# VH-VL binders against q9h9l3: the designs that were tried, part 263

Target 1, 176 residues: q9h9l3
Amino acid sequence: PRKMVAIDCEMVGTGPKGHVSSLARCSIVNYNGDVLYDEYILPPCHIVDYRTRWSGIRKQHMVNATPFKIARGQILKILTGKIVVGHAIHNDFKALQYFHPKSLTRDTSHIPPLNRKADCPENATMSLKHLTKKLLNRDIQVGKSGHSSVEDAQATMELYKLVEVEWEEHLARNPP

## First folded at step 13 (VH-VL)

Design zb73 (framework fv_nivolumab)
Fold by ESMFold2-Fast, scan of step 13:
Formats: sequence, C-alpha cells, structure tokens
Structure zb73 (fold): chain C 176 residues (1-176), chain A 124 residues (1-124), chain B 107 residues (1-107)
Amino acid sequence: as target 1 above (176 residues)
Amino acid sequence: QVQLVESGGGVVQPGRSLRLDCKASGFTFSDYEMHWVRQAPGKGLEWVAVIRFDGSNKYYADSVKGRFTISRDNSKNTLFLQMNSLRAEDTAVYYCAKEGYYQSSAFLRYFDYWGQGTLVTVSS
Amino acid sequence: EIVLTQSPATLSLSPGERATLSCRASQSVDDYLAWYQQKPGQAPRLLIYDASNRATGIPARFSGSGSGTDFTLTISSLEPEDFAVYYCQQYDNWPLTFGQGTKVEIK
C-alpha cells in the first residue's frame, strides 16, 4: 500500500514589494499525525515581508534555518511516491517549485463529500479553520501570532481520514 | 505590471444573454482564483462569482446562481462570465478581480487588482 | 450571509481634518477584512488588507485597525484626493460581502 503524509507550508514575502511567496517553513506528518519533518527554511532571496500574522515566521527563526536548496531535497525525498494530503496544496507545491502527480495528491479544500459532511456548499472552497471547527469541533489557527504548520498538517490529515474510504473509491472509479 | 481588461458589455433586453471577457497580464494567471464583482448604478459592490485556479470549481452568489456561468482559459489568460436570462436587476458595471498573494495557511480573498469595468445595461 | 454595516453613511470634512470610518460585521470575521477607495467612474482601489496592512503605494496617512466585528479606517489628515467613497469587505466566509459604503465629501 502507498504511504500517506500530510503537508503544510508557511511562506514569507520576497521580491518586489514582498509579493512573491517564498517557502519559509514546512511541516510533514504521517497518517497518525506524528511529525516527520518540521524545519524553518531560509529563502534564497531577501525577505521583505515576514507575513507573521499568517506564517508565524519572525527574523529569529531565520538565524539557523535550513537553506532552501537543502530543505527542498529533504522534503522531496519524503513526498516522492507517497499520497500527499494538503489544504489548497497547490500553493505548497508552488512554494516548493515541485510537481507532484495528481493521482497521488489529495486536496481537502476540493473534496465535495467533505464539504457535504460539514453542511457547506460542495462548490465553495472552505478554509481549514472552518472545516476543522465544523467536523472536528476543534479551534485551530487561534490568536494573532501566526499559524502552526504542524497543527495545520495534523488537522488536514484528520479531515482527510473522515472521507478517505469513499474518496479513494471515487478516485479508483474516476482517475484524475 | 498587472492588468485586467474587461470587454463584452452593452445594452441588452431582459431574457437575453451576454458574455463578458477579462484579459489578464502581468502575473501567472493560472496560479490565482479569479472573481467577478458588480456594481449597480449609484449603489455598492456585490460579489458575483469565483473560479478556482484550474477551472475545476466554480461558486456563485445566490442572485445569479443557475443563470450565470464563470469559466476561464488559462492558455489565453482570459476569464469569462456567460450571463443568461438577464434581468433589469443585473444592470451594473462588472469588474473582474484578482485575489491577493497566496499563502497556504490562509485564503486571502481581498482584491489587489481590478479591471476598469464593463457596463451591462438590461432594459426594454 | 455576513452583513457589514458602515457608519456614517456620509462624512463631511475639510482638508487637513482626521477622518474615522467604521465597519461592523454581524459576526466575527477575525482579521479577514479589506478597505477600498472608489472615485467616480473608476474601479475600487485596495487600501488595507488583513484589517491593518497597508497595500503597496498607499500613503501612510491611511491606517486600518480592529478585529472580530469592529473595524476602523483612519485617514490622519485628509488630502484633496481623499474625497471618495470607501468600502469594507470581509473574506472570512462565503458569500464575500461588502459594506454599503461611506462617502467622504468636502465640507
């Protein structure tokens, strides 16, 4: 059986006006929610905007951060050949400058049965925060000091597990 | 330089159809969810529809659901709004709008760039 | 849907005065709130996003504050070009909604 992991990344702003999203933290958890990877990552470009409200990244986290090229290699070794679960996961893959096969990708922001269980419109892209509250009765992303990518990855895996059986059956009948 | 240019507006009778186009440039169009927002003459802003970056998911305001269809062609950097069964109440300037920067931990659906707008007048 | 109520509807002030615009949400929107400026015949222009972050190119006299249900846009000293309509917008939940607008007009 293929192994399954969940990923969540944090980005900081680089480039003109800080409008480029560059990877600055990545967390990967296994099926049971155990942390496989959690590192602060140093972008190759100057950080213009830490986006701390969302990222939780501060200048202090960059002091001993893993350089992007090294971190990317480590992350890709974990992801390759596995089913990777994320929420709006295309953003994580963009920041990693990585292509993961669609057949092995699971996006909890785009699984109609999950929205249905949450009593949300099937075609609305719901936030991780709202789905986690509705389906797991848990508050995540609390406070104003930024999000925990570990917490987000763990919540994402738990949400996927709620629909895993029916969604894997759907994908087997309707390959992407 | 980011640009969004709308076209296709005009005067049309109730019950007819009209298609709006929005040509995007200056950013990677296929990376962003795109929206339509309208404004009736002398009134405020009303969100109309959104389409996912890859075109696979579409969501609409209740007022236009079943009548309007949002679509995109990423190879041409173009966003569309097909408006069917038009009503007088659909008279408005229609803007295409781009979401802000992407962040995996948050959906940031504020609009950092807007088109100039295209006027749709539904009258008999 | 989340209703945003802006007050006052109209604010009559002179250049150099401070403008304070209110936006109140019918339920918490956390910090998922933006402010736009619109001049006649033009598209809206982003001023503030994430409740308090000033958009690129926006003068320092514009500031946003608040969280949850009560938000404020402040213009510390009005310039002639600031007389316009201002809208707040929430993006915490669907559908996306805007306030009805506050018109800042010259006295």
Scores: ipSAE 0.814, ipTM 0.923, lowest interface PAE 1.2, mean pLDDT 93
Fold by OpenDDE, second read of step 14:
Structure zb73 (fold): chain C 176 residues (1-176), chain A 124 residues (1-124), chain B 107 residues (1-107)
Amino acid sequence: as target 1 above (176 residues)
Amino acid sequence: QVQLVESGGGVVQPGRSLRLDCKASGFTFSDYEMHWVRQAPGKGLEWVAVIRFDGSNKYYADSVKGRFTISRDNSKNTLFLQMNSLRAEDTAVYYCAKEGYYQSSAFLRYFDYWGQGTLVTVSS
Amino acid sequence: EIVLTQSPATLSLSPGERATLSCRASQSVDDYLAWYQQKPGQAPRLLIYDASNRATGIPARFSGSGSGTDFTLTISSLEPEDFAVYYCQQYDNWPLTFGQGTKVEIK
């Protein structure tokens, strides 16, 4: 059986007007929630908007941040061959400039059984915060200081575990 | 610069169908969730529908559910709204709208860019 | 759905005056609240997002504050071009909803 990891990334704004989302932190946890990776990452381009409210990233975090190219290599090494779980994970992969095989990807923002379990519309994309509160009775992303990518990755993994059996069976019958 | 240009509006009778198009440019269209928002004459704004970046997920306001279909062609940077079984209360300017910048687990569904809108008039 | 109630319905002021617009949510939306400006015959324009962040290109005289259920848009000193309709919008939960709008008109 393939090992499973959960990933969550935080992005800052680069490029014109800060509209380009660049990787600034990445956290990866294993099936049990143990942290495998958690690093601040230095984008190759000048940061225009730290997006601190969401990213939790501040200028001080970039002082000793791991250069993007190095971090990307480290992260890809961890992800290779794994089932990767994330929430709206396409954003994380985009920021990583890496696309994991679809058959090995699990996006908790796009799992109808998970939404049903949370009494949410099946076809509505729900936030990690809302699902975590409804299904795990836990508050994440509290306050205005930004997200904890470790906390978010752990929550994502726990949410997926609630529907893992059902969803894996579904995917086996309906491969992407 | 970001541009959204709606087209396809017009005058139709109740029960008829109409398709709206929205041509996007100036950003990576396939990276963003897209929305339709409408505004009846002299009234406020009403969210209508949303479609995921890859078209794999769609969600609608109750007022249009079962009658409207949102879709997209990322190869053409175009958003669509198929409107069936049109009613008088569907009369409105229809805007396509882009979500704000994307973040990992957070969905920031404010609309940083809007089209100019296209008028749909449903009348006998 | 989350209902947003704006007040006042109409605000009559003169150029140079301070404008204070209110938006109240039927339940907490945290800071997932945006403000838009709309002029006649035009599409809405984003002013504020995340309750207090000014959008790119928006003059400093526009500011947003609040969290939870009570939000305020402030225009410190009205310019002639600021007379328009203003809408708040929540994006905390589905469906996305707008306030009914506040019209800022010239006195």
Scores: ipSAE 0.672, ipTM 0.900, lowest interface PAE 1.0, mean pLDDT 95

Design zb74 (framework fv_nivolumab)
Fold by OpenDDE, second read of step 14:
Structure zb74 (fold): chain C 176 residues (1-176), chain A 124 residues (1-124), chain B 107 residues (1-107)
Amino acid sequence: as target 1 above (176 residues)
Amino acid sequence: QVQLVESGGGVVQPGRSLRLDCKASGFTFSDYEMHWVRQAPGKGLEWVAVIRYEGSNKYYADSVKGRFTISRDNSKNTLFLQMNSLRAEDTAVYYCAKEGYYQSSAFLRYFDYWGQGTLVTVSS
Amino acid sequence: EIVLTQSPATLSLSPGERATLSCRASQSVDDYLAWYQQKPGQAPRLLIYDASNRATGIPARFSGSGSGTDFTLTISSLEPEDFAVYYCQQYDNWPLTFGQGTKVEIK
């Protein structure tokens, strides 16, 4: 059986006006929620906006951060051949400048059965925070100090596990 | 620089159809959710529809659900709004709007850039 | 849906005066709240996002505060170009909703 991991990335703003989202932290957990990877990552370009409210990233975190190219290699090595679960995972892959095969990707922000279970509109993209609260009765991303990518990755995996069986069956019948 | 340019507005009778276009430039179009927001004459703003970056997920306000269809062509950096079964209350300036910067698990659906808008008038 | 109520409906002030605009949400939206400025014949312009973050290019005289259900937009000293309609908008939950607007007009 193919192994499954969950990923969550935090991005900072680079480029003109800080509108470019650059990878600054990446966390990967296994099916049981054990941390496989959790590193601060140094973008190749100057950081204009740390986006701390959301990213949790501060200047001090970049002092000994892993250079992007090195981190990317480490992360890709972990993801290769895995089913990768994430929330709005396109953003994570974009920041990684890497796109995982669609057939091996699971985006919990776009799983209608998950939304139904949470009594949310099937076609509405719900936040990880809201789904986690409704389905796991757990508060994540509390406060204004920024997200924990480890916490978010773990929550993402737990959410997927709620619908894993039926969704995997659906995908088997309807491959992307 | 980011630019959004709407077109396709005009005067139509109730029950008719109209398609709006929004041409985007100055950013990676496919990386962002795009929205339509409308404003009736002399009134406030009303969110209408959203489409995700890949185009596979769409969501609508109840007021337009079943009548309007949002779509996009990322190869042409263009957003569309197909409006069917138009009603008088659909009369408004229609804006295309870009979501703010994206994060991983957080959806920051404020609108940092807007088009100039295109006027749709539904009148018998 | 989450209803945003702005107050006052109209605010009449003179240039140089301080403007305080309120936005109240029917339920908590945390800090998923934005403010826009709209002048006649123009599209809205983003002023504040995440309740208190000033958008790029927005003058320092604009500031946002609040969290949960009560939010405030403050213009410390009104300039002639600041007389316009201001809208708040929540993006905590679907559907996205706007306040009804506050018109800041010259006294």
Scores: ipSAE 0.602, ipTM 0.877, lowest interface PAE 1.0, mean pLDDT 94
Fold by ESMFold2-Fast, scan of step 13:
Structure zb74 (fold): chain C 176 residues (1-176), chain A 124 residues (1-124), chain B 107 residues (1-107)
Amino acid sequence: as target 1 above (176 residues)
Amino acid sequence: QVQLVESGGGVVQPGRSLRLDCKASGFTFSDYEMHWVRQAPGKGLEWVAVIRYEGSNKYYADSVKGRFTISRDNSKNTLFLQMNSLRAEDTAVYYCAKEGYYQSSAFLRYFDYWGQGTLVTVSS
Amino acid sequence: EIVLTQSPATLSLSPGERATLSCRASQSVDDYLAWYQQKPGQAPRLLIYDASNRATGIPARFSGSGSGTDFTLTISSLEPEDFAVYYCQQYDNWPLTFGQGTKVEIK
């Protein structure tokens, strides 16, 4: 049957004033948290703002980075036909310039039972770090050197697994 | 250029309702979470409500929960705030505010653009 | 909720002087902090986001520093247009909160 992966991307600022979010790293993990893909990705446009505080990306990481078109092809080959888990995953798909079927998409920032389990308001969009702390008792995104997309993808998969049975049953009864 | 234009403010009596509109232009409205922030005369800023990019997930400050409803129409690039059961303490300038750039796993809810504000006065 | 306390409430200075404004959070907000400037009758204007990044079009005399619970906005040499109210805002957790403001006024 259908396999499940989790994704997290990092963006850098390109375009006028660095306001365009361009893909610069992507990490994909399998159900068990093993890394299937983790590459730095070179945007086709000039990088105006590395956004290092959040992205963890520095000029050095762009040396030997995979060009966007090639990386996109590799990533889409992994995602196609699978259930893809992410946190605010619409941002990842936007950066990939990719449409993934809603029926195969799981967004841990938009699962009311997950917020309920965390004792958070069901309708608030909670950060990955706060849900991970409340539900897994783990601190992620620590320090000032930027986030690890591998760490974020792994945490996202673990969070989804906490509500997987309940949420898949809900989706089967209420198809997207 | 990015513009946010609020309308719908005015003078209303306690217990009445009022709807505020915010017309957006110069950016892809459907890509961003949108907020309402208010400021009572001579006082500081108070966050009021947020709505997710597609119109689901709406969250409110405790002071307005159950009385205010945020909504959006992405086909019209318009954000709304329906204010019911208005109280004197709701008197404020109401600002429509746009979030900054998006980053995958970090929610960056600072406001890079604000509307001009629309005054709501709740008075007998 | 996370409470932001700004100090001083009022800062009376002359043009050309350095202004140092403080914002203290009741718990860590990491670097999820922004600064806004507001003049009478106007909407707030973003100055600094992510604790230390200057927003587009903001003069180099404005700088932000700090992390966790203690943040500072510095205006290296006050210009006449800089006399205004300044607010900090945290976006680490819900609800989003603002400080009560610091008024920078002419001495």
Scores: ipSAE 0.816, ipTM 0.923, lowest interface PAE 1.2, mean pLDDT 93

Design zb75 (framework fv_nivolumab)
Fold by ESMFold2-Fast, scan of step 13:
Structure zb75 (fold): chain C 176 residues (1-176), chain A 124 residues (1-124), chain B 107 residues (1-107)
Amino acid sequence: as target 1 above (176 residues)
Amino acid sequence: QVQLVESGGGVVQPGRSLRLDCKASGFTFSDYEMHWVRQAPGKGLEWVAVIRYSGSNKYYADSVKGRFTISRDNSKNTLFLQMNSLRAEDTAVYYCAKEGYYQSSAFLRYFDYWGQGTLVTVSS
Amino acid sequence: EIVLTQSPATLSLSPGERATLSCRASQSVDDYLAWYQQKPGQAPRLLIYDASNRATGIPARFSGSGSGTDFTLTISSLEPEDFAVYYCQQYDNWPLTFGQGTKVEIK
């Protein structure tokens, strides 16, 4: 397996009216889907909205959560120098306040061959849920108690592996 | 303090072209997917097009595909809609619209801010 | 495409009355549903997102409920400024679609 990881984060609402998206959980898996990192993360600002429907985060998860500055350092040590796979990964990088090199970033929401395999329009940004159902025949993000960032990261890596050879060849010929 | 201001609407003849601009302020424009939504006189809302934060991905409603082109200039905080081969059925108020907050595990494509709208009338 | 059907087409009520507006989807949209209010000559205004969350500045008399295919917007006690057209919108799948609208008018 290459030096490649997949990431998925969960955000909570902070700031005025809870409109700011702050990192509150991060999961990172290796090429085989093994968990390298999975921690609840305490934002430096007061949490206004847990966004539990999507995040799965509740007040109890903030007890003993890793402070943002420490978690960020741990996460960046894992990501630096690796190919990082994610779905709409720019949102994860924004929450981490981090810029990862485009040449080492793979976004499964922006890979036309992946959409083509799923019989979806190549130019549409499709949800992780829909691509996983169409291509892996699995239901993820089930229920109303929030999403699992581990499940999302694992699904994201498996989706990327379906197009890895083709997409890496494309990127070699068409560098970002 | 978020504002979206459309311009470029007017009266045009069928088959002609028109470009709409939408100037954004009060938020980091380059972080958000942006949309165009239209409304024919006395009718409901119809989604027209979306463009990714980076400008790379563009997707259109079937009714405008091949005729309309969405684009953006992040350095100028401006969204564009180039409308070619205009038809009477394209007569509508055109709104630019901003997506809501981001969540990495969900795409939340509701519109928390809309422009005032700009009227396009295609008359024969 | 996912079709959203709103009912009734027109709701005639007096100030102080409760308004209940329905939006039904042709297939499940989970909780990816928003409600907008539009007054004559104005742009739509976001009221509710993620099926039940009130947008910033929206009065407590507005509430959203439902999931899957059946959604409701409730205005507990109509104020004069609430007489408008209301649209639901799904964002579960492409293309994004709106309901045809419900007009809430003075009796």
Scores: ipSAE 0.788, ipTM 0.915, lowest interface PAE 1.3, mean pLDDT 93

Design zb76 (framework fv_nivolumab)
Fold by ESMFold2-Fast, scan of step 13:
Structure zb76 (fold): chain C 176 residues (1-176), chain A 124 residues (1-124), chain B 107 residues (1-107)
Amino acid sequence: as target 1 above (176 residues)
Amino acid sequence: QVQLVESGGGVVQPGRSLRLDCKASGFTFSDYEMHWVRQAPGKGLEWVAVIRYDGTNKYYADSVKGRFTISRDNSKNTLFLQMNSLRAEDTAVYYCAKEGYYQSSAFLRYFDYWGQGTLVTVSS
Amino acid sequence: EIVLTQSPATLSLSPGERATLSCRASQSVDDYLAWYQQKPGQAPRLLIYDASNRATGIPARFSGSGSGTDFTLTISSLEPEDFAVYYCQQYDNWPLTFGQGTKVEIK
């Protein structure tokens, strides 16, 4: 069927008091976990808060970063027409200022069978870290130096593969 | 500029129902998960319920599960808490609370803004 | 459920003194921890998020430190308006939980 990719983004704080989340890194991997895209991205607004604990972004990463407008064009070319997998993926799409069709979007934070396999409440929005530990017995997002969006995208794809057959069948019978 | 205003509190008898509303302004309501937190008179804070930004996933504290229903209307920037089968132990000030900034790689469920609270008293 | 234990329950100090408040988690919450201040009749106010980041508008005398299971809120020099109840909150896992509170009162 359609090609499938997984995405994870990192945000920095811009705007008043650093409360606006602006795209500062994006990683995209294919079905097998191979990296298709991984770039630091320069927001069009002044960065107030690097949010390094979570983003892994530091001032030096911005020196040769791809400007937002250019990065967005590159990313959208990869995503368009594909099934895009992410975790709380609405946040990634918000940062990209992009609306991907719901029929081609898979959000591993909102797939009840995945929570069920993890022995988690079906209605709770569980972190990527927690689901990956429970289902893949793997520790991600380790340490204090920020998260790897490549690692997160790879883990997200592997999580989706655990429920892919049953979830695609569900979506075919219950189109969004 | 960000405001959360609760309403609907009052005095009710045990076993009855009450609905709380929380009107939001000053931010894009549909971008954030929203929570209810309560505080019994003279006691500490207790998390009650959460609803996903789009109104789908809903999760509750064990103490209210099966009795309370959280919902939202993004077109009206309003969060709701329908409280059924009320007990004396539900007597509390109920706060509407907004999550902080969003970050793709982490769920940051601290509360940067709170409403003023609305008192619910369950007594016979 | 992750239990947060705050100590001491009550801290009696004078203006100008340093206050040190502890929050201990029953299991690691990494840096997913916030601190709130609550004055009588008011809603809680966010002081610190992500263990050590000061919220907007919070005076520099407030600082947070720690990670994993041991967290500290420090007020370097108490002002009259700082006498209040302080709560820690974890958001590492469900359900979200708060500590029982530490009351900072005038000696």
Scores: ipSAE 0.811, ipTM 0.923, lowest interface PAE 1.2, mean pLDDT 93
Fold by OpenDDE, second read of step 14:
Structure zb76 (fold): chain C 176 residues (1-176), chain A 124 residues (1-124), chain B 107 residues (1-107)
Amino acid sequence: as target 1 above (176 residues)
Amino acid sequence: QVQLVESGGGVVQPGRSLRLDCKASGFTFSDYEMHWVRQAPGKGLEWVAVIRYDGTNKYYADSVKGRFTISRDNSKNTLFLQMNSLRAEDTAVYYCAKEGYYQSSAFLRYFDYWGQGTLVTVSS
Amino acid sequence: EIVLTQSPATLSLSPGERATLSCRASQSVDDYLAWYQQKPGQAPRLLIYDASNRATGIPARFSGSGSGTDFTLTISSLEPEDFAVYYCQQYDNWPLTFGQGTKVEIK
């Protein structure tokens, strides 16, 4: 059986006006929520906006951060051949400048059965925070000091596990 | 620089259909969730519809659900709003709007850029 | 839906004066709150996002504060170009909703 991992990334703003989202932290957990990877990552370009409110990233975190090219290699090595679960995961892949096969990707922000279970509109993309609260009765991303990508990755995996069986069956009948 | 240009507005009778276009430039269109927001004359702002970056997910305000269809052509950097069964209360300036940046699995659905708007008037 | 109530409906002030605009949410929206400025015949312009972050290019005289249900937009010293309608908007939950607006007009 193919192994499954969950990923969550934090980005900072680079480029003109800080509008480019650059990878600054990446966390990967296995099916049981064990941390496989969790590193601060140094973007190749100057950071204009740390976006700390959301990213949790501060200047001090970049002092010994892993260079992007090195981190990307480490991360891709972990993801290769895996079913990768994430929330709005296309943003994570974009920040990684990597695109995982669609057939091996699971986006918890786009799983109608998950929304139904949470009594949310099936066609509305819900935040990880809201789904986690409704379905796991757990508060994540509390406060204004930034998110924990480890916590978010773990929550994402737990949410997917709630609908894994029926969703995998659905995908088997309807391959992307 | 980011630009959004709406077109297709006009005067139509109730029950008729109209399609709006929004041409985007100055950013990677296919990376962003896009929205329609409308404003009746002399009134406030009302969110209308949203479409996912790849067009695979759409969601609507109750006031337009079943009548309006949002779509996009990423190869042409264009957002669309097909409006059917138009009503007088649909009379408004229609804006296309770009979402803010995505961050940390949180959807930051404020609108950092807007088009100039296109006026739709539904009148018998 | 989450209802946003702005107050006052109209604020009459002179240039140089301080403007304080309120936005109250029917339920907590955390800091998923934005402020927009709209002038006649123009599209809205983003001023503040995430309750207190000033958008790029927005003058320092604009500031946002608050969290949960009560939010405030402050213009420390009104300039002639600041007389306009201001809207708050929540993006905590669907559907996205706007306040009814506050008109800042010249006294």
Scores: ipSAE 0.734, ipTM 0.915, lowest interface PAE 0.8, mean pLDDT 95

Design zb77 (framework fv_nivolumab)
Fold by ESMFold2-Fast, scan of step 13:
Structure zb77 (fold): chain C 176 residues (1-176), chain A 124 residues (1-124), chain B 107 residues (1-107)
Amino acid sequence: as target 1 above (176 residues)
Amino acid sequence: QVQLVESGGGVVQPGRSLRLDCKASGFTFSDYEMHWVRQAPGKGLEWVAVIRYDGDNKYYADSVKGRFTISRDNSKNTLFLQMNSLRAEDTAVYYCAKEGYYQSSAFLRYFDYWGQGTLVTVSS
Amino acid sequence: EIVLTQSPATLSLSPGERATLSCRASQSVDDYLAWYQQKPGQAPRLLIYDASNRATGIPARFSGSGSGTDFTLTISSLEPEDFAVYYCQQYDNWPLTFGQGTKVEIK
């Protein structure tokens, strides 16, 4: 079977009024939750809003951060050819300026069986925090100093494992 | 820079249908979840529906489920609300609203921009 | 659904006075809370997001505070243009909900 990884990114605000979401941290974990990649990433544009409450990113993290072009190359080498799991993963791919094949993409924010197990409406896009609490009985993203993309990637992989067998069978019968 | 312009409101009889359009400009429309929010005359705000950035996922308030359909055309930067089986209680100003910035692991569903609103009056 | 209760329903003050508006949630919404200003005939305008972040272009006299279930919008010194209706909104869980509004009116 193909190797599987989970990804979570953090974004900062760039561009006019900080409205553009630019990659500023990326974490990738393997199937067992071991960290394969975790780096702060320097956007090519001026940071207007660190979004620290959610991103956990501060000016100090940018001092030795990996430039975007270099980080992107490293990340794409890890993702290419693998099944990539994420939560609202289109945002991560957008920030990476990367296209990953739909057939190799798993989005835990859009897997109806996962919502069903959580007793949530199947069509509602539920937060990672709520799904993790309902299904794993674990609190993530606690506190006010920002989220850990490592913690989020690990939780995302564990959530996917709860539906992996049935969802992979569904995708085999209904290829994207 | 960012503009949302609604159209399609009017007076309609109970049980009939009406379609609202919302034309977006000044941002990358296809990157954002979009919402409809309504306000009955002299009353407060009520969330109606949301549509995912790609149009694939849709979710509705219980009061409109089965009657309203949200849709979007990313090639035209346009959001739609098809309202069927209209009731007097649906009388309201309808606003299209843009979500704030996106963040991978946090959904920030506050509304940084709103349209001017379009009035729908359901009257016999 | 999460119910947001705003108080007072109406706040009658003069220009230059401090306004303190309350929003209480029926369960914790963390910091997933926004405040909007609405003037007659106009769409709502975002003032505060993520409980305490002032939106771009919003004057420094507006501030948001609070966490979990108890939130406050403060206007340090009312200007004539601040007389309006104010709504809080939670986005922690579905459905998205708004408070019933607080009207700040001139005394």
Scores: ipSAE 0.809, ipTM 0.922, lowest interface PAE 1.2, mean pLDDT 93

